# VH-VL binders against q96il0, part 2

Target 1, 167 residues: q96il0
Amino acid sequence: APERGAERRDTAPSGVSRFCPPRKSCHDWIGPPDKYSNLRPVHFYIPENESPLEQKLRKLRQETQEWNQQFWANQNLTFSKEKEEFIHSRLKTKGLGLRTESGQKATLNAEEMADFYKEFLSKNFQKHMYYNRDWYKRNFAITFFMGKVALERIWNKLKQKQKKRSN

## First folded at step 1 (VH-VL)

Design x2 (framework fv_cixutumumab)
Fold by ESMFold2-Fast, scan of step 1:
Structure x2 (fold): chain C 167 residues (1-167), chain A 120 residues (1-120), chain B 108 residues (1-108)
Amino acid sequence: as target 1 above (167 residues)
Amino acid sequence: EVQLVQSGAEVKKPGSSVKVSCKASGGTFSSYAISWVRQAPGQGLEWMGGIIPIFGTANYAQKFQGRVTITADKSTSTAYMELSSLRSEDTAVYYCAREGDYEYYYMDVWGKGTTVTVSS
Amino acid sequence: SSELTQDPAVSVALGQTVRITCQGDSLRSYYATWYQQKPGQAPILVIYGKNNRPSGIPDRFSGSSSGNTASLTITGAQAEDEADYYCNSRDSSGDHLVFGGGTKLTVL
């Protein structure tokens, strides 16, 4: 299931971006940044004669993108939620309201926010370590399958040459 | 092919500590996270924590913080879970499990389990 | 931290379809993973991510999720499917793993 940080989405019902690749696209293309993760999605071109191995590579890349989008959307939501809670707590302690006279969100100065950033970074260090590990593992796997696809294409090309030679 | 081989069953007294080992064979130990999961008799699975051996970083479930220590020895491809201040409710089968190389935090290879009995 | 809840028991007739559910707020943000456990054995991975099956797991097993609910579906249940099934996901912080209470499947 897609991340559900916001209850309503104005994109496609399945949580997928409504933008589309160009009509004449024969290659992958990059879309606009996702509202929640702030990452640009890649729309993958599907060849008419896609092999099972090529399909596995494409699905791995799509799943990796979905995982990456979900991670950063969740991280951004967690940061925003905890930041607001910290600000509200500190303002309450000072006896201040949550909004300024102009109706803007009341905020803390950089010195006061230093405690929050220090706590947030410390608290999320393990999460970011796991993310970095998984990100590199996924990219290694993608590179591995790209190599397998390349070998498959070489074998197919060699088979075609043999047919032309009538050997 | 990766296998996780756990240490043998243990009987412990309340207040003591137990250290369970989990040795990986047939695969790349350091590049995978190892999780520890326990199961009390007739009860469900409970995650205790995990470690990424290459980074040496461990993460613990809140319930076990202060009592559990998860470590890894890259040279012997072995992860350890030490639980201190044992109580009778710590009687359980303790599993180690390896995360797969993709898709979130899932555990694709499991040890056979180590039975720890705490008698009072 | 979020809790994942499962019904403790479910029954299905041989050859019929059964759906095992897992509910929790963290499932709105994170995919569920499913494990099968038979008596005296370690759990085995059945479904991970959105709906991925490891090598060796029959295609009658499938996963789905919607809102705060994740489901494991067995289409055409077999006798050997009788086991305990556990869902697993991250807690609300995203930092820790949490298991559902488990569902005992009886195949009639």
Scores: ipSAE 0.000, ipTM 0.471, lowest interface PAE 17.3, mean pLDDT 78

Design x23 (framework fv_cixutumumab)
Fold by ESMFold2-Fast, scan of step 1:
Structure x23 (fold): chain C 167 residues (1-167), chain A 121 residues (1-121), chain B 108 residues (1-108)
Amino acid sequence: as target 1 above (167 residues)
Amino acid sequence: EVQLVQSGAEVKKPGSSVKVSCKASGGTFSSYAISWVRQAPGQGLEWMGGIIPYFGTTNYAQKFQGRVTITADKSTSTAYMELSSLRSEDTAVYYCARGWDYESYYYMDVWGKGTTVTVSS
Amino acid sequence: SSELTQDPAVSVALGQTVRITCQGDSLESYYATWYQQKPGQAPILVIYGKDNRPSGIPDRFSGSSSGNTASLTITGAQAEDEADYYCQSYDSSGDYVVFGGGTKLTVL
């Protein structure tokens, strides 16, 4: 919708989102979609008493998010660039100008664009397979560390109960 | 320790533009947000907007959208604030301030000394 | 601008305790940050994240938050505490920074 386009005007070309949420947010915050990757960034809450294990998990999640954002921003940029090059090439081959009489960009019809989409998907198949592999590897690692953090928190909670009894 | 050094005072005519600079020294420029805050004579603090150089992202207060542009040059560790279509009500001291670590934007711990901008006919 | 409300002035006797308040709907969700400003000087950070003090800020400064109200407390006010105090937080969306109107503290 038109409102959604206006809402994203303030995101800079190399940006992943807006300024981070305030400290009083005691949990992770989901931001608006990044202009380039179209992915919603997660802004991670940092507790004041963060353990070394919790810090490792958070950094792993942050690094994975950055990797994911960069992959899709680059993929979308490549798509847009190759789409414009395809349109330009086809218009040149037909002896047509790049602009209409009104100064608007000249475009191809849906049938002609279908050729581009098929080529783009085929050309990027291997790249997308490697992305999926790495995505699963990263999520496995995150899940593993989440399990370790959960065990640490359970252990600390049990130690707290014992400490109360030792009064 | 990081220090923010701002450009000198400006006197401008109504309808013109002003561009104030803020150079960071002694720390990691890209890791911090740089905010711009103004204060009219005898008035309170007013946030105009900010930039996160690491991501290149900008955020502008609604009152200033369309008139303010904030940029950063990472090679010189300098942030800029340009305000266009100046009015007499824009006469103020303009501060730059750093205060955002990578994941938090809740405080401004280092402030420039301020740049006085006077708009008069 | 009008999202955070502060009383324009407050007075305290030397050595006594004073509480400066900041009120706004966004404070239900976000902590207030507090700045001290003396005439002709840039603001300095005194409290962030509810009740954290930066290095170099005296321990007589403390913060608190309850509902839509945040408070800065100075226990045992000193002459050098005479200044303007501004609260700062975010608007209800969390996207924009907002300041309170400021409170002028006079130490008698």
Scores: ipSAE 0.000, ipTM 0.454, lowest interface PAE 19.3, mean pLDDT 77
Fold by OpenDDE, second read of step 2:
Structure x23 (fold): chain C 167 residues (1-167), chain A 121 residues (1-121), chain B 108 residues (1-108)
Amino acid sequence: as target 1 above (167 residues)
Amino acid sequence: EVQLVQSGAEVKKPGSSVKVSCKASGGTFSSYAISWVRQAPGQGLEWMGGIIPYFGTTNYAQKFQGRVTITADKSTSTAYMELSSLRSEDTAVYYCARGWDYESYYYMDVWGKGTTVTVSS
Amino acid sequence: SSELTQDPAVSVALGQTVRITCQGDSLESYYATWYQQKPGQAPILVIYGKDNRPSGIPDRFSGSSSGNTASLTITGAQAEDEADYYCQSYDSSGDYVVFGGGTKLTVL
């Protein structure tokens, strides 16, 4: 009885298309835009001799990226949903169908949509404020660790030069 | 206050490439876009493309697709615009600007001083 | 790509009102942004969205839209308002930023 190879259902975990960089990559890779967030994910290279400080920086960058991906994915979905609902409700109020006589999707003009955007921004203002605050905090931390890593690398280069001069 | 400081003037030969830099001073890159706009002598403004440095997402005008590359280095808060296969028609002042996308409108509120690129034989 | 069109030049007497118009199909769906540019200088944002003025822009500048047109109005034109004015918006797809051809305003 031929053993039916268990099709490993690659359960695509949570909707972030995991772009897998080539195994032999020695640098960071930028993936295609995520279908939900529209953000390009970065795959961070892990050097063989990664310092604890470099590792901390990488993890912080990765966590920040994931946080951003989730935020924007959710925000874009919410936005799209509410936008569609708004358009539908407004068209209905006007006695208009969802499609024009030509069969095209009925749309609202910029002025009508301005009301939606105003309401949406008002409704989500606090959320955006928190996002911005956290964004700055995270980026500040990343920048700080980038500076530390840079100093560490400089120091290591200097030590190597001194050793070469002493031999 | 955020300022955009651009690299100096460039003189290039036809067929070569130019890379212009735009450094944000007084702050770090945010979720705003950096747009690149050029203006030929005596001509209007032309949008070339943009990048959101934080996400690395780029968008290019169709006219420049395949010839322009926009990048950003978050560590230095610097955006770059590289234009290849230069022609005489590419002689222009190139501006970087901070852009905001609000779905129904886009605006650029902070501009660099511009970088003059001259393409001559 | 949808183009934005502007009159190449307009004139206004000192203290009078002038309207600079931008026309394009995309303006039915998107707002125009307006920039002022003086010779040898980078553009300056003057109006964005429905009718938003950045800090430092005089209240004599206002924006409006109607159908496929957007307008910048200067009420009580001053000598310092002599400049090139550019409208900017998205193209019809909403994917690209486009500029109008610009309007040279002369204050008489």
Scores: ipSAE 0.000, ipTM 0.556, lowest interface PAE 10.6, mean pLDDT 85

Design x24 (framework fv_cixutumumab)
Fold by ESMFold2-Fast, scan of step 1:
Structure x24 (fold): chain C 167 residues (1-167), chain A 120 residues (1-120), chain B 108 residues (1-108)
Amino acid sequence: as target 1 above (167 residues)
Amino acid sequence: EVQLVQSGAEVKKPGSSVKVSCKASGGTFSSYAISWVRQAPGQGLEWMGGIIPYFGTTNYAQKFQGRVTITADKSTSTAYMELSSLRSEDTAVYYCARDLSWGEYYMDVWGKGTTVTVSS
Amino acid sequence: SSELTQDPAVSVALGQTVRITCQGDSLESYYATWYQQKPGQAPILVIYGKDNRPSGIPDRFSGSSSGNTASLTITGAQAEDEADYYCQSYDSSGDYVVFGGGTKLTVL
């Protein structure tokens, strides 16, 4: 199940989780799950001596995170809207109200909800296909640049060892 | 939030080329695809192609392959559409639009359009 | 415009319900997206996906799909809804975006 991370405050108008990383962090910071996307945001640390390759990797990861956050925020909103519409439509068809005698929201049984989930996934086939294609392209690029950064760091370490040995 | 600002109207001679710009403000430019759509006077909408700025990946409608070139400059958050070998039939309003999600082509934010007139 | 077919014109009385349709073989595989355009203005996204409205689009706008047909429904049409409406989807390959020919809605 996706993490929600939003603290429940019954009287709060937004109910949105706040994330405020320390100003002088020396490492990447991971926040609580976003209310809408259910994904944890990462705030990337920018080192003082960031190389051009490290900058490309960081920006690619930031772009991918923003794209991913937007995709899942929209997906989750669509899911919630269609789920509520499906439940309301089926309850209306059965001649039932939206609330039970106990005042709780009326719900459908697991078998009926399974039909909704199957339909939702089928309807979003093209959307998920494009998401997966872009996700693979982005992760391939990230992996490629991670490899380049790793090689750069190895070479710099070897260069440092040579300097120490020559002294 | 995000706004797309297009370059001004152009008047071109047949056989020349035109390059229209589309500058994005707000949000991360590279996170979204940009499409180009044209509309001739009194006619419908016609998709020309799109670009994903971060990767430079382009997709062109079959009718425009070989004549259209779509590019992006991430440093200025600007997309460009260049159309060559202009004819009078290319007289149209040219729109840029942001895709809400790559590959979906849900064009949620549109520029105001750039009028291109091709005349002798 | 040959890939997706729309009737060129439709009329509705103020406060009544109108349905604008879009037909094409690709709609069996892909959803239609709907745009509203008023004279001299850029198009505005009104429906995307199954039945999603962008922020700012009135709840009287809804979308539906059945087989090779997609529909935009305006329940309780207002004078301000008078405009051209375009459906958009993909060609049969899914690689290229195509627009319908547009439907001019007149609110009587």
Scores: ipSAE 0.000, ipTM 0.472, lowest interface PAE 17.2, mean pLDDT 79

Design x3 (framework fv_cixutumumab)
Fold by ESMFold2-Fast, scan of step 1:
Structure x3 (fold): chain C 167 residues (1-167), chain A 121 residues (1-121), chain B 108 residues (1-108)
Amino acid sequence: as target 1 above (167 residues)
Amino acid sequence: EVQLVQSGAEVKKPGSSVKVSCKASGGTFSSYAISWVRQAPGQGLEWMGGIIPIFGTANYAQKFQGRVTITADKSTSTAYMELSSLRSEDTAVYYCATDSEYDLYYYMDVWGKGTTVTVSS
Amino acid sequence: SSELTQDPAVSVALGQTVRITCQGDSLRSYYATWYQQKPGQAPILVIYGKNNRPSGIPDRFSGSSSGNTASLTITGAQAEDEADYYCNSRDSSGDHLVFGGGTKLTVL
């Protein structure tokens, strides 16, 4: 298999760990970048005694991650596909092949590519504005629920501390 | 919609060459990317190469580089695959396939029925 | 070569869900396409570009991808789905196509 760099550092052959296996994490963990969105997914640890509020927060974070993953995967796919189509159409107009004599992909110069980038950015301006708006709304909601969970955990600690002292 | 019609079965001797044809109908031939895929008896599919007729550029799988030549004749709407220095391992069904919507990804949504090539002494 | 690896065989009961997997380093960069082949017939494209279906392909077929693995899922398998399934993608260079070894699906 070809060298995969840092992504090759996975849990296999990880069957030797007995105490806290990476595949059954005791904490949240971050995976390798998704090939299409180029975002690192977070795999959430679920405590045995997860409260309804903690579950709501976790599900909101998971849903937001899926939403974010979908947006950037679609954006990157659209960019890549439209870029190749643009290059293809310009090379076709010039009567040039898609491969150079050395077998590399034929490309356009920076000036020609500037036209594509301007068009792509203009076309996607509103989409990115709506994404940013929704991202801020989701981030606000996550922060709000994180605060509620933190307060719940503090209050539960205080209740346990009081019970210990009264005993 | 495009349809692909392939040439008939061939029996060849080791060391010879074979040229299989694939005639396209129902669409603009030059707009299609055409791939050649083979399948030995009881074995899986193997991509040999492809061509985009409008550019005159062929792309070959590493294994077949130097032995396979893929060409296209726009005037007859026909693609060809010629395989030289035949050996017994080249006994297979040879398919041509194309993307009915011209695409840079070489999706193969329309397939010929296949041409059986048998290499025997 | 085993650039794209598939299990040789898998079985599913009529009406149940089955997942066919394809694994390879190039799948980190390129989505897989999936082809169905029945005995004596040419292959048929069933999924392209992660999870797109060509016209005429039933909605029970879907694709997914994560890391170096691509999957074809058939939700509610039918008898006519019994076939060989091949994944296809670009090699690590992006210049050539490669097929997986194929998975024979048996519907029980």
Scores: ipSAE 0.000, ipTM 0.447, lowest interface PAE 20.6, mean pLDDT 78

Design x6 (framework fv_cixutumumab)
Fold by ESMFold2-Fast, scan of step 1:
Structure x6 (fold): chain C 167 residues (1-167), chain A 122 residues (1-122), chain B 108 residues (1-108)
Amino acid sequence: as target 1 above (167 residues)
Amino acid sequence: EVQLVQSGAEVKKPGSSVKVSCKASGGTFSSYAISWVRQAPGQGLEWMGGIIPIFGTANYAQKFQGRVTITADKSTSTAYMELSSLRSEDTAVYYCARDTEYYDFESGMDVWGKGTTVTVSS
Amino acid sequence: SSELTQDPAVSVALGQTVRITCQGDSLRSYYATWYQQKPGQAPILVIYGKNNRPSGIPDRFSGSSSGNTASLTITGAQAEDEADYYCNSRDSSGDHLVFGGGTKLTVL
């Protein structure tokens, strides 16, 4: 099966989204919020002389971002779907239509919506708790590799200084 | 090169408990998670739970919650899995495996023990 | 568990390409990891992350992921690739690991 929109993008002359980083960017850049996850994507700069350790750190950061984007996109879709189902169910129980007499979308009062939010948060508490744990684990791993990269860069600088003064 | 060395085969009666050990040889597992996976004869793989020794936390699959206890001794680089209230359905090969996803999200269970056969019969 | 679904069996002719699939809603949030198991042996990690191979795994093995589906592709299957293949990922809660039911690959 053809990929949704992918084939057309591959054949387009530019092949580039309006939110892609400038060519030859020398640093990371941040895009606008994703439609589904509401998170801003980071596009990572890839240096020409990237070390294996730097590559591992960059890939870890990219994979963490993708995981984070997928989690929140799925969570937001689930929330919206369950919220709409809850509203429709409650309106039906009350014998009310989905629209007001003025044709506006019918809604529940704040107290009734609070019940939904409480139930949704309770139902998803463990999921959010493990998301937070995974987020901390990933940040620990990223920090660890950032430290290793920093030590590599310091060592390279020291080697350059020593070589410069060697005879 | 790290290897996971598991304890030997066990034959147990229904209602008893079994405790399987998994020792890291040639290295440590402190910076990794250790998972326990079982496989009944002719069946697929089933994750039972895991432990992250550095965090001192264990996590269990819902099916085994209340029956399984996973522990680790960081000083001996040994993980343990104890399964209680044994039934004939618990007859399986039990594997321990090193899981690096907690430090390298691109990782998986890269080192496996050879498995411990547990037979539950009267 | 029913969270990750695999076909129980697949066949491929020697030297041809085969794709083994794994489906589950959690794959939208987490990448699948793939394991090869031969009779009487412990599983071996063949693909992790999205498409990373451990040292010692031939380059004919590759992984891909799209939506709720993860795939293991073997390009130019060899007789030695005959084995059971399992996908593994996190469940929808994110706190447990779950294996697919396994796919038995027969190389004809």
Scores: ipSAE 0.000, ipTM 0.482, lowest interface PAE 15.8, mean pLDDT 79

Design x7 (framework fv_cixutumumab)
Fold by ESMFold2-Fast, scan of step 1:
Structure x7 (fold): chain C 167 residues (1-167), chain A 121 residues (1-121), chain B 108 residues (1-108)
Amino acid sequence: as target 1 above (167 residues)
Amino acid sequence: EVQLVQSGAEVKKPGSSVKVSCKASGGTFSSYAISWVRQAPGQGLEWMGGIIPIFGTANYAQKFQGRVTITADKSTSTAYMELSSLRSEDTAVYYCAREYDTSEGYYLDVWGKGTTVTVSS
Amino acid sequence: SSELTQDPAVSVALGQTVRITCQGDSLRSYYATWYQQKPGQAPILVIYGKNNRPSGIPDRFSGSSSGNTASLTITGAQAEDEADYYCNSRDSSGDHLVFGGGTKLTVL
């Protein structure tokens, strides 16, 4: 039982850690959609005077992005692979080749594909449910830390105003 | 689907540089990462680095950091690996390979046929 | 940096089962990927993840992992399985790839 946790392997998508924005700026950079996940990566700007609390928020947002990118890249790859395998299997069962006489890729009709979609959704149902649960948990945590950062910034401004009044 | 076609064999002098190309055909070039792996005669496989063409970002093995540069040209669907300050120990077959990195693991599923680089005077 | 260790050579009789192992601390965190290489040819992907086979790879090939060890099993070895087998994984940082030294399989 506890060995199932140890069997989980990959913890960081290399794709997210290796990207660089096309220009250096004082703002977050949003990249083009990743071809595997279809999500746009965000490169977070790091201020020179970043507080420990701001650092925790940034790291949480970065970790959430990496988790999200990895999940959808894996899901999309799995879907595409299993779809191709299903189509090949059904065409073989019908005695048809993978290509038409004109050299075009052979396809299945909507009724035939419905069986694949039903099976794929069914076997991935629990995985998607856990993804949604974790997504909500991560967004709650991000919102909480955003609130703490906002409060810290308000407090710092109030402190500055008090100092000005003492003069 | 995807095929990776590599440039031809090279013979280089010690201290020079070599630039090997890897041209992708079929599929979308920017939809995957490309890794470079070398193999010296009678030796094992050694990872050099990789690039994600969509971002133009490369990552290098520590051993090659400062000597290797990996680039990609999206307009020609070609990745390049340039190795400088060549030594006789750099004599090897250099492979490019398509890389997928997923939550359940990573793998190199399509490999080029390899480019032989010989470093001799 | 993490090291992946493989035995240099292993032998198996035709039709028998052989297990090739790969050891390294990074395997506690990352799956091993397995490649087959025959003389003069590029490597071929055989197993990735916990136990996934690419299309065209016979079902006699399987993968497993436990702790810091990953294994490639060939159940009912055939003559054409004679080759060098390499394991590959992420290093402990997750940023770099590392290959094992390779295992030469001889089918008797």
Scores: ipSAE 0.000, ipTM 0.457, lowest interface PAE 17.2, mean pLDDT 78

Design x8 (framework fv_cixutumumab)
Fold by ESMFold2-Fast, scan of step 1:
Structure x8 (fold): chain C 167 residues (1-167), chain A 122 residues (1-122), chain B 108 residues (1-108)
Amino acid sequence: as target 1 above (167 residues)
Amino acid sequence: EVQLVQSGAEVKKPGSSVKVSCKASGGTFSSYAISWVRQAPGQGLEWMGGIIPIFGTANYAQKFQGRVTITADKSTSTAYMELSSLRSEDTAVYYCATEGYDDSYPYYMDVWGKGTTVTVSS
Amino acid sequence: SSELTQDPAVSVALGQTVRITCQGDSLRSYYATWYQQKPGQAPILVIYGKNNRPSGIPDRFSGSSSGNTASLTITGAQAEDEADYYCNSRDSSGDHLVFGGGTKLTVL
């Protein structure tokens, strides 16, 4: 799992936190959750002597993260949109407004929401199946290249015939 | 706050394609769903489709399926609507409009571009 | 034909109340939005949701909804209200937006 580095935050005009990593770091780190995907982005450390194979692995991990964030941002937006439409439809059927007398957003009871969740999951079953399949394929590829990087490091150590130790 | 600026008028021949641009400024481009609406001379408004720029996901009215392509370029905060296989019936003013992202309300088009006139003639 | 039906024209005397109606089965599930369009101009949002007005829209404009019918009411019509009015909502699938045919309002 990626290490969590020191976190620095900046605010947008609306008060939303922005991810700003520390000025210097030699480790991967995790940022705040993305507004749409609700996933924490990982910023990957780039070593100065990165090999072409290490670069390929890093880009594969970055591309997979971007794909994953895009998928969940789309799913969360679709879920929120359909949930809102479902609530509005049911409130309209009952002759109720979209806001309570206190000015808060009107809501439905747990039984009615259960129907929405059941319908949403059923409707999106195939989409989630394709996501899971692609997620496994991507993680298999990452694991494969991690293995190749490990072998490259072992080979380079043997080629140099030098003592190598973790500090 | 958000403003939509559309590309200039176009004159096209039947069978060709037209690509209209809509540049957004003021606010977060990725936060706005952008719809395309057209209006033929003396006729009513017709929704063609929309896009959610953050995902590149587009949705099209059935009438335009296969002929319309809506795209977004997040780096320039610009949405595009390309209509192919043009016919004289495609002569219209084409508008872009933001639907807004608001968890409290049904989506609505609260900011409109000024429109782009597309004329299809031989 | 559209999924949302509007009368093509309606007239109202200055200072009187007029109701512009939009009908369609999807209105049982979704609120209508209303747009005003004057010649040579882009549409302007007038009412969204059941009865919400954007900033700058006079309070003489109001919306209502019942069954398969949505209505835009102008209480005390002014000369500047003369325009085309369009209702907009989702189709029966909820996936697409659809406009009514528009109603030309003449203020006499």
Scores: ipSAE 0.000, ipTM 0.461, lowest interface PAE 17.3, mean pLDDT 77

